Miniprotein binders against a7ua95r516to809. Designs and how they scored, part 200

Target 1, 294 residues: a7ua95r516to809
Amino acid sequence: ASLSLLSISDLVPDLQFIFFWMSNAIEILYFIQQKSPAYMQTIELMDDKAGSKESLLSATISANEEAMTILEEVIMYTFQQCVYYITKTLYVVLPGLLDCNPFGTEPSSEQCRRAAGVCVCAVCVMPEAVRRVVSVFQTTSDLLQQYQVHSEIQSQMFAYLFFFTNVSLFNQLIDKGPARGWFQRSRVLQIQASVKILLDWAKGAGHNHLAQKFFAKFCSTVTILASPPQQLSQMSWKALCAEHPSLKPVQLHRILTQYQLMAELGPLPIWQPSSEDEAYIYRTVDLLESFENH

## First folded at step 12 (miniprotein)

Design je17
Fold by OpenDDE base, second read of step 13:
Parts: sequence; C-alpha cells; structure tokens
Structure je17 (fold): chain B 294 residues (1-294), chain A 86 residues (1-86)
Amino acid sequence: as target 1 above (294 residues)
Amino acid sequence: SDEAERMALDARRMIEEAQRLAEQGNHEEAIRLLLEAVEIAARSGDPYLLVKVAITAIVLALQTGDEDVIRRAEEVLRRVKELMRS
C-alpha cells in the first residue's frame, strides 16, 4: 500500500544524504590513492634508525589498506542504498509505461499547468507515464551532478538502473502482455514510441551507449512485435536469432508464438527452431530475466 | 619534530577514543572529540590522521540518527577537506 504512493520527490532528502556521504567517501579515497605513494616515499627516505623505518612503513601500509577497505565499504553501502530507493520508485512507475498511449492528448503535468504558458519543452510534451519514468532518471542525474559524484560511479548507477528497467519491462511484457493486449500491434507501437522517448532522453543525458546495451532485450522484443506480419513471416528462426542476439531461444520462441496467435497466423515452418535450439526453447526457467545477475 | 610526534600521538588517541565512544553509542561525545582531533591532526603533519578523522566522521554520520551529530560530522569533514587542500 505505502509503496504505491512513493514518488522520487519524496525520496530526495534521503538520497541527498546518501549521495553526500558517498561523494565525500570517494573524494577521501582518491586523496589516499594520490597522496599515499608520496608519503610512503618520504618514510623510505628517512634515516633508518635501526628497525624503526620498516616498522613504520609496515604500519603505514596496513593503515592505508584498512582505510581504503572501509571507504570502499562505505561507497558500496551508499551505492546500494541509492539503488534500493531509486529502484523502488521505478518499480512503481514502470508499469505505467506499458499502458501509456503517447499518441493521445493526455493532459499536461500539474507542474506545466502552473506555468501560465504552454511549455513545449521535451519534458512537457511527454506523456505523463513516460515523464514519471524520465523524472526518476533525471532526478538521479541531477543529484549525481549536484554532489559531483565520480563519473565511473555515475556510469555504474545508470547501468544498473537501465538493467533493472529492462528486466522489469521485459518480464512484465512477456508475463502479462498477452493478457493485457500489449502484443496487439497498436499497443506495441505505443510501447515502442514510449521507449523511444526514454532512449532519446538517455541519449541527451550522455548515456546512449549504456541505454543501447542494457535495453537491448526489451527493444528487440518490441521490434519483433512491431514488425508487420508480411515482413516477419519471411524471416527464418536463424535470421531472427542473428538479428536479436540478446534474446534467448526460449524467449524468442515465446515471442513468436504469441505473435502468431495475435496475428492469427497458421503454423510457420520457417520459425521452427533449429535442432540445436530445440532443447533450449523448453527451458522455462530462462524465460524471464533475473534481477540477481547484475 | 618532537612536538609534531606528540601531536600525532595525541590525535591518534583522540580518534581511537572517538571510535570507542561511537561504538558505545555515545555519538555526541565522539563527534566532539573528532572536532578537536582535526586541528591536532593537521598540526602533526600526518595526512593519514586526517583521513582517519574523516573516515570516523563518515561512519559516525551513517550510523547516527541524530541530526546535530550529522551536522557536526559534516563540519568535521569540511574542515578535513580544507586542510587536505592546503
């Protein structure tokens, strides 16, 4: 019940706290990495009073290693906490993306309604469901920039968030899609347009490569489902496997089977799995993506 | 110098005591000691003591639910960062 009301804006204070300490821990870690070699050299250059230098050097090395370990643990902990809060918010808003009609005249967001003028900015023209998803990513980006979080950590954060988003959307589409009519061509085209808006945002935010990589499975699924029957019916199983390498055989088989049912196509021998893949198409354990593999 | 070594020893002792107090749940006294230890650590010339102060402040801030302690931990961290840039 309480999760359904959770917005990214409600989490901003908590996220600010975590990002502050994460950023500072990273800064201190880098300071150690940069200054430790020079400091150790100064110890090495000191006059060796019998055995004291080696002991001091050893103690310094040990202290450095301990400090680095603690900082890495802090960074990891704070990173995980950020991911936890952000993914909870994504979990709430992502289902709306699949039900969204981006071609409909949905009323502008309440925020844009307060602006006396019709804002034609890219965010204002977004469907509400898409805007909610983008808002999570944008808020995350803004906070990472505000606290000057190291670029590598930013990339890792977005990689995970895109991974999570892809898994969530893919699993929902595969599991609930047939029952909800998301495999209907008109609905697929809506989903495709909504995802394109998200990908365009990611491109604009400098995360194009990550988005292309981590959304590949969901995008491949949507691309297949959006294909006209005349075109898709001419593609062999092997050709589809080659064009969509992100899809496991069991996943591709499920998509094609549901497509066939939706399009009222008779059996298509050309979509028959190869003898090599035939054993794998029945591995239902591999049908849905796991969140644990990242 | 003998004075720098004395200051380093004092700072180390203060940091260790702050850590002990923090582990005991006495976060207020821990942060007070860290605020004092920062200046002594800086005068010792040992950069690792500043790092230890910073780490102790970070860990304390993440463990405490007290907003005043968090604010003071931020102050400790700010001061450490100022001294690290000098």
Scores: ipSAE 0.622, ipTM 0.883, lowest interface PAE 0.8, mean pLDDT 90
Fold by ESMFold2-Fast, scan of step 12:
Structure je17 (fold): chain B 294 residues (1-294), chain A 86 residues (1-86)
Amino acid sequence: as target 1 above (294 residues)
Amino acid sequence: SDEAERMALDARRMIEEAQRLAEQGNHEEAIRLLLEAVEIAARSGDPYLLVKVAITAIVLALQTGDEDVIRRAEEVLRRVKELMRS
């Protein structure tokens, strides 16, 4: 079995093991936080006047600090292991999201019920490639619920997963998009619809704010590429930057330049920066290069 | 009490020995000692001894590849959590 054939289902036993021990560590940490004040008060109320009370209190404080440190390290380790396995699986399935068509002839109500919800999927087919991505997120959510992981840790987990997904999709679209035809308007609209299925899943799962925050860069990119060239050419550079603050000016300029080259309806006019806008772009590039080399 | 103080000393020694054995790769003997240490730690009245048993078992479970050791570590955690909630 190759890495390409690895599914989230294949990793469920490993993930169950890691989530189980993470949950145990969190529970023990919680009990320490609850028990420590009462136990320390018990020591302070002791009648032992030979100095044993001070030694016991000092030892207890030391034991608490040691326990907290080790538990925090265990929780961090297990959290990082879960993220590692989940993102490794996401990395394999994410490219399919950029290369699938959700505008098929029949909506997949069965897939929508299990992954994103029937109502959300009614207007689109849930392609198998999108289902694989949603299944990774859904399995993660199910495991977090199975082991009763606190909502704050759940939010941290999905923050990392959405951040990883956003960066992975953005890099693949920019680096491979031209050669794969992904910048063609019809393909971009398919990508936009597929991404909407992921965002709708996140909203249904209670992660709307995280999804909006961490998908901003990829969503901005797809929105620009889905825009008619006529609308883009009428916007000033300042207006484009203001509408897409998640994109660095150099990234925005590269997207617009590549979009013009990939126009499928022939040589369409692209947004052309004025002399002032062009100076702004190159000034920004110089500043970013200076900053990054420090 | 004198009995509780002896239980605390015995539990500490057992946990330290279990940690030493685990570091040497003797996971089976380490978990055997931890299972015995649970009840003694409980009788000590020191909640941090139960915490140390739990932490040691969690770390051992994450480090070992032995399914029997893992199952016994699960037994340790189940018992510790029961005693903490009692």
Scores: ipSAE 0.731, ipTM 0.927, lowest interface PAE 0.7, mean pLDDT 80

Design je18
Fold by ESMFold2-Fast, scan of step 12:
Structure je18 (fold): chain B 294 residues (1-294), chain A 86 residues (1-86)
Amino acid sequence: as target 1 above (294 residues)
Amino acid sequence: SDEAERMALDARRMIEEAQRLAEQGNHEEAIRLLLEAVEIAARSGDPYLLVKVAITAIVLALQTGDEDVIRRAEEVLRRLKELMRS
């Protein structure tokens, strides 16, 4: 089965292997950075032969350049492999987040709560679809900590994962949302609650600033869609663009058009861009986001 | 010293031979030579020879499908890290 091959649990041994050798390469790179200046100084202090000293310095510079190049390639290769396998797993589990109902997580029955103090019942647990996504992030965090991968590399890893998640969720919502009813207010509120669980996890893991940066587009989209019609109708097109700088004008226009079509209460707001604003919208080529980081 | 210079030359030749064996697919003999090269590289006093052994072992571990070769590569790195800390 395809899903069994993409399960994060199935990938743990392979990821452990890759993280282990990445950690070794990083450690050797730091050893070079620490030892190179001292060793070079030792050579510079040699007094015996001009030819011998010059030859040794030349050989050492060459060795340093070669070592740095290969280690950087190994680190990049292993990093890319981890990102590839983790994002393949995320891609499979992310659509479920848009269909789940976090409001189904209700207080347990009175008897259940009393029996255990705080009893973990089915209605008290995180939606399974959200838990699958969180599990991918948590497993990644655990592996990075297990192999003592430096914090900078860890931050780069989660920047990529959050970027990928944001693009995937945004594209799915914009492209498939209308057909799946995801733009209905009740569904948008469910999506907003599910996303909050992911953002709360990121904050708890020490990645709040990365989550705020890389989820900005999807969060802006959900925020607009969750806004009351009365609030949106009081805002000009320019004001909406200013409030949501992460959204391209063509993306904002698409969101607002879908919002108008799916409004559940009262008359729909009318947002009429000026001819200048229309020209600006029409200059934007792509509605959907690229997975390639510019 | 002349002795350290001989150790450096010996270590360099062993590493180059290990790389050649690895390219030919003889991963078992390559890793055996790298394990021997660690001690000689350490005695040379040249930290870049230890680094070259480490890099060769890491690359070999990532490329090989042989569990015994991977285990010996881990052994090379463990020994090398001991020498780096001292």
Scores: ipSAE 0.705, ipTM 0.916, lowest interface PAE 0.8, mean pLDDT 82

Design je19
Fold by ESMFold2-Fast, scan of step 12:
Structure je19 (fold): chain B 294 residues (1-294), chain A 86 residues (1-86)
Amino acid sequence: as target 1 above (294 residues)
Amino acid sequence: SDEAERMALDARRMIEEAQRLAEQGNHEEAIRLLLEAVEIAARSGDPYLLVKVAITAIVLALQTGDEDVIRRVEEVLRRAKELMRS
């Protein structure tokens, strides 16, 4: 029995088509921005015979506004189509990031055997699951560069992709984590190492600021879960909220409850919610994140 | 000139007719008109007529699933961009 898995490589022709037309629309937009002032000045310098100049000026302003509106709509449509295809691929590959072990070594070469003999052999290997996620981001970066898409649109693309990844990973960890054993300390450390590989890729690609911003919730979650019991038990609810402002009260409460179960700490009241937050720790509708980013 | 004004009017009408034909699914005739209109648009001296041809081509390409139509639309866009640069 075999499954037809979605690969970013399989979507490259479709993405090339969409990026090609997006790039053309952007190019036409820039042509308007460059030519419009000069053309308007040509009209302004014309002889004003009985208001024909005002009529042409009005028509030109209308033509400009119409063109800008349509081009912006085309760019937005093609942007959303790219996002759809890319996030559909990410959705399939992201769960693997929570189940892989980047600390494992599977050397078959003589070079790996030599490295192992040196007593300095804590090597973080990029698992196939992490490589698949990185490949989606790298392919997106390559296509944006190939079609010379404006840097601001590139930033918007990666902002959304990081947002989507953060929400997907957070929701899966919170919803599926207890059943999958993902809250066990050894598994949390593996997840932390895998996420570090992804964040290092983002830094290398010039997207460090976006990654820090949009991965904040998942990074906060993993940081708390990876904390030694002695350190975490000394932090108050207020201190945790201050250090992890991206987490909602119900989310922080759920994370601490899971930590308590796995670390065999005392009762949850060690991290007593503030009076202001007490009503919100039971708001189940706020537990999982929405994929809508405003 | 009077000639340039007539060319602008002709190009505009041809582009509008091409858009109407494309919306009705008559892609073959729409493309034929766009290829004719792009040359007249360039001679009119109005850069917005070239832009209108280019936009029409891009929209048609994104709305069609026909590879032959897409290939011909690419030719329209290529010619429009060529004329924009020169």
Scores: ipSAE 0.678, ipTM 0.912, lowest interface PAE 0.9, mean pLDDT 84

Design je2
Fold by ESMFold2-Fast, scan of step 12:
Structure je2 (fold): chain B 294 residues (1-294), chain A 86 residues (1-86)
Amino acid sequence: as target 1 above (294 residues)
Amino acid sequence: SDEAERMALDARRMIEEAQRLAEQGNHEEAIRLLLEALEIAARSGDPYLLVKVAITAIVLALQTGDEDVIRRAEEVLRRAKELMRS
C-alpha cells in the first residue's frame, strides 16, 4: 500500500543499473556485427601450411554464434526487466489520470522545478496525476538518452509503454467506469484533456507515430464518449465501426450503451449492429484487452 | 605465433572456469579469475576472447547481488571495451 506512493524517481538507481548493462551488451553486439566479417575474411585469406585454417575458421564461427546468442538473451532480459519496473510504476499512477481535473488545476512552483528535463510551461499547467505519468515517460526517455541506447530499441520500449498505458486505461474505464461515474460527460471531457497532455508530450519527444498507433483504442473510446449527442446520433453503426477499427464490436456496443444512458438520447434505435456483429455481441462478454502484445 | 596460441588457450580455459564458478555461486572467485583472463586474452590477439570476457562480466554483474563483484565486473568490462576499440 505505502509502496504505491513510490514515484519513478525512486527507481532511477535500479533502472540506471539495468540500462547501463543493457547498453553495454548492445554496444558489444554491434561491435561484433561490424568487425566479425572482416576478421573471418582475414582467416580465409591466410596461407595455411600447417592445415589449421579449417579448425580456426570453425572455432571462429562457433565463437561468433555463441556470443551473438548470449548477447541477444542478455539484451532481451534487461529490456524486459526495464519494462517490468517501468510498467509496474505506470500501473500505480495511471488510474489517477481517469479521476483528475486538468481544468483550472495548476501545480506549484516547486513541482515545476522538479520537472527538469521537460518544457516547464507544459508541466506547470498539468494536474499532479498527469505529471506523474509524464514523469515516468520523461525519466525513461532521459535514461535511454543518458546511456545512448540505439533508436530502434528506444522505439520498441516506447511502443510497449504506450501499448501498456492504452490497455490499462481502456480496461479500467470499461470495467470500473460505470461504478465510478467516469462515463458522465464532465468526467469524459476531463479524461480527454488529460489524454491530450500525454499525446502532446509524446509528440514533443519524437514519438507521435508510436502514440497514434498504440493509443488508438483508448483515443477512439474517449472520442466517441466526448462527441456531442447531435453529431454522434447522425453516425450509423457501420460508419462508427469504420471510423474506429481498433474497437471490437462488443467494446463499441458497451461504449455506445453507456453514452446513450448518460446523454439520455431518444428511444430511436440509432446504433444497430449488423446481424453478424449482433450475434457476436450477444454470445460474448469478453470486453477487456490482454496485456499480450501479439 | 605459438606463444599467442598458448595464451589464447589459457585465456579460454580461464574464462570457462570463471563461468563454471559463477554457475556454482562463487562470484568472488569467478570475477578474480576473469580479471586474470582479461590480461592474457589481451595478449593473445584473439578478439573473440575479449568479447567472451566482456559478456561474462555482464552476466556476472546481472547475476550477483554483491556490490564489490559488480564494481569489479564493471572494471573488467571497461577494460575489455577499451581493448576491443584499440
Scores: ipSAE 0.682, ipTM 0.915, lowest interface PAE 0.9, mean pLDDT 82

Design je20
Fold by ESMFold2-Fast, scan of step 12:
Structure je20 (fold): chain B 294 residues (1-294), chain A 86 residues (1-86)
Amino acid sequence: as target 1 above (294 residues)
Amino acid sequence: SDEAERMALDARRMIEEAQRLAEQGNHEEAIRLLLEAVEIAARSGDPYLLVKVAITAIVLALQTGDEDVIRRAEEVLRRAKEIMRS
């Protein structure tokens, strides 16, 4: 598939189709949840002269279980399809976030004035790479609103999208960062500024709690890498672990090692793992995060 | 009561036949039967038969690549939801 086929705008018709049927399945599920208790009660209140009441109740319970099972499967299938298409688009645009410079040249004041609006000017100052990521999230939000998808399902979708984004950015930074120069302070500050734009978007969209939860690992990583040497060198390993509980010992050790190299700190390690953490660091090779559960 | 029981039996048979046709890839005939089944399911007084028609139409729409079948599935679902709201 070409890169152009992975644009969020190209996927809108397919996403509209999937969201439409997902929304309908959710509505049918709600109808069952509301109607089922009343209908079962009418059966229980029937006069039973031939023993048919027990058979009808049993048949109704079976029908309810079958309907719930199929609807759950349909909702799960359509949810997974939406996530698949959206994350395919994110996969293509996310690497650009690590290379973009949000401190670059802004559009001229004349161009912003000609555009006839503060909203247009605000969009124009966002780096193209960040704009592409925000566009994926905004289009997802717009589609969920268009099809009136329940807020709980909307929260689950953004939880997964933020989870995917966090894992993708973290893994790319840790794996490719040394070769790409991404651990250099100037680059880390650019990455931190770009991430803030995503977090500000999430806050404006009503997803601040989800963003804080699911971006914790990547945010901890860039926070450590952006820390002044004076501040970071005064913290013990135990204190850093306590401030960054989302990071595994092996991950924190790798980040601090890269920080020490880039900041040209003394020849001896300043941050020493505890004996327990040191044993864990050398016992496991699970440095990168999985896109699969937990 | 007797009429409702007859309608329930008819609706169930039509839905089962529509599901069988869909499994065989005959989506056009399957959706034609579901369009007929939705009104009969409504007359049965059993909300689970109406739900089963709706679910079958949703599954058909997701499985088929035929725009006409999708359009008719939307019609079945629109009618089912209309009855549910009444």
Scores: ipSAE 0.697, ipTM 0.913, lowest interface PAE 0.9, mean pLDDT 83

Design je21
Fold by ESMFold2-Fast, scan of step 12:
Structure je21 (fold): chain B 294 residues (1-294), chain A 86 residues (1-86)
Amino acid sequence: as target 1 above (294 residues)
Amino acid sequence: SDEAERMALDARRMIEEAQRLAEQGNHEEAIRLLLEAVEIAARSGDPYLLVKVAITAIVLALQTGDEDIIRRAEEVLRRAKELMRS
């Protein structure tokens, strides 16, 4: 086991071990839920000649409670371990999504088309960086299938992984984007195409609903940055907030301000909040800073 | 029956002893007792004793680094599951 960078394939034996025991704990929990009512009724129907029936019933209730508690702890522990190792691997590979080019060359009007606000390239090759992220999701899916983990647990796991991916990509784009040139239109279109590959994978894997829910913030951000400046400048602040409900007003304001600077939109006062909107934005920032300083 | 009650008492004591041995780091003796306890738990007619054996094996496997102990824990779990189904 190396302390250096690990690929998802390096974690497969450890993940197989954890998924095996998690799957078995879930199966035993299911056995208790199915068997317990019938067994309890058997005790209740017993002839109580020595007064032992009430004692046995009490002991059985206690045993059920103990077993449920320990199984829930085991399932939680193993679930958290899987999420920890998988998200640690995701964290390493995710920045590559923001630097890769799925078009194989720089996008141009001749090579790309727009559909419903999304740029679709006639040649969308999966870049190595995107392939590494998809590999993490695919390996997770394969392991969950291999150990026949209940669909509800599978959904919870992908909800966490998509949530983590969304937060990681959003934070990196917002915090490092301006300095790294990621707000440039050509780069944004590449990012949008790369994200579409992830969303298409999720749809194919049966997780479209989760992907739509948990990628909303990052998708809104990329949609704004990919929108023509003329279109954005024609919308009111209220309309912009309504169009992107997944973004907090302070986050939306930051995105629009940075986009205006990067897009060289000239001296036009674009995306100005009203005095009431501005008070709300600053009030929200002060409240968040109060929480973050502790 | 008196026999089933005796088996239940024996299984409970064996599981408790296995847990105590595991806590002391004596994983070899703990798993040996669990392998013996699973058959006695089945004879008790109490499905919660089979569940307790299975849970103890899972916890032991997750806490040990010994591949031999892990393999034996898998065997305990497999046997407990077979008996739960029957």
Scores: ipSAE 0.673, ipTM 0.910, lowest interface PAE 1.1, mean pLDDT 81

Design je22
Fold by ESMFold2-Fast, scan of step 12:
Structure je22 (fold): chain B 294 residues (1-294), chain A 86 residues (1-86)
Amino acid sequence: as target 1 above (294 residues)
Amino acid sequence: SDEAERMALDARRMIEEAQRLAEQGNHEEAIRLLLEAVEIAARSGDPYLLVKVAITAIVLALQTGDEDLIRRAEEVLRRAKELMRS
């Protein structure tokens, strides 16, 4: 509807407002951290003719503590507001990434295998769905840069956005994938190509370390699902667990079960879970990832 | 100096009154008072009074939905920052 946000561009004025005030609060906080010791030292060194020095010092310490507390609350509030607006937009656009086709036309399974073999050197077209996601990240980066937000807070912002994206994509793929056909090889290769565009953007933006850390689960999932049957069938359960430590046993088992079904592979003893892992495979509570920091 | 001490007391009272007015929803009068307080705070020599003015302006801007009041809060903040750097 007309009252609904259609793109990140609709949020720019609201985000500019929030980032502006957040940036200013951070700047004032930095000013206090830099100037407070010097000012307190001038009080210590002043000539205490009237005995007012101790009173002034105590008042100054109290003022510092009050200012720091309020500034930290303002920074946290504005950070949470930015995260709220940005993730609300991401929530709308992320599912499209799982349905888009960077290759333009759906290739045959043979063409998909060849495309996968050449993916390292292949140039992928950016689908509209991927562009919408990249636009959210790019607009966030531009606003952080425009308002000169400290690099530590920029890192925290993208850490959270990548965390949110990873959880959202992983949960959508695992929960809705079977019904949507997302585990079909042609779709997995499309998803892999789309994810590579996001990761390439993150690298270009200086966030490669954060992207590697926070996309690990989804990337492991896509890597397994995109693996050729000849390659994957040669790996034991232990080898797969070691190669993909971000995946819980129940998650790995679900992924392999879907892979086996879609690739028309018979039951393979090579993917037999250990007795220790068997208990976790039946814990559906551990299948989907939480959006909460615990 | 005695004058600086008097200015510090005056600025503190004005800032506290501005905060009280803001809490009661009178953002317009609060901002007007902060614009007066910022100059007096600077003359006090106490950088925490300028910091308090800046913080109050930021909080007011985030609480109000009025574009004119936000613009005026920005003016207060800009002036406070200018004086802090002096």
Scores: ipSAE 0.715, ipTM 0.925, lowest interface PAE 0.8, mean pLDDT 82

Design je23
Fold by ESMFold2-Fast, scan of step 12:
Structure je23 (fold): chain B 294 residues (1-294), chain A 86 residues (1-86)
Amino acid sequence: as target 1 above (294 residues)
Amino acid sequence: SDEAERLALDARRMIEEAQRLAEQGNHEEAIRLLLEAVEIAARSGDPYLLVKVAITAIVLALQTGDEDVIRRAEEVLRRAKELMRS
């Protein structure tokens, strides 16, 4: 059937269908890898009458190569279809994560920071917007488990979903953040708490390493924006670049510019890019990340 | 040996004809032929013919919009997997 772009729940029957065929293609691929050597050895050990053995061996090698190629294409196609529709659903729900309040009855950011310290999530409730994003990840996990998809394929799928989420959130924050007020300290702390809920889900699901790797850019951005002015003002441009290697110079410059504009304290030191980085920033016109996985 | 060779040739021709029918949009006849081909492929002793039947059924299921064809493709795949384990 055709997939519809409504909610993740609406896609489950169609996704079950695609996961079913993907899982079966993977099983057939493993069958070939396991049985092929034994069968080819059986041919090698046959009595040769009029050269038929060489013809059979050649035909078997060709059949193996053809089967492997088609199965890999089927697996890639079904994997891409699942990712396509799951990420289309994520794209719709992700902006809400930047605009929600995980602190319940809107406690002040100062109360949250004082109470939570390292355990910010302990004082937060899961907003509907965050719940929608978690639901997409959880449904994906459930489908992978239901069809017993190999852990390597599961890791590849969550790597891409986290990559997509990171790019989407980063691009939205950089592009729309100034107009939406998302760079204000109280809003940044809300965003940080919401992202913590997603990262905690990933850790619980066994994907902590992937989440740390693929959320690095957005996490660096939020970390800088949430930094106390006393701490951030003492760091040089070079130190910030070293501490946040996932950020390009032009991205770091934009983030620091927004931070400076939203600061409520007295004058902050200007972060001076290196001569090379300044020249690059001046010439660079794009700030946003590509959705292509390199 | 001679019987195995004849069965392999029969299975190969049936699979090729099923693929041709599928390409022409005759998905119902293609899947009917695959249901017959799976048993002959198994009797040939060539595991790659069973694999080819299974692959053809998977591809057909992904390309068709016909629920009956999909159900029968699942049947072909289930049968092929049973025979692969034997």
Scores: ipSAE 0.663, ipTM 0.905, lowest interface PAE 1.0, mean pLDDT 82

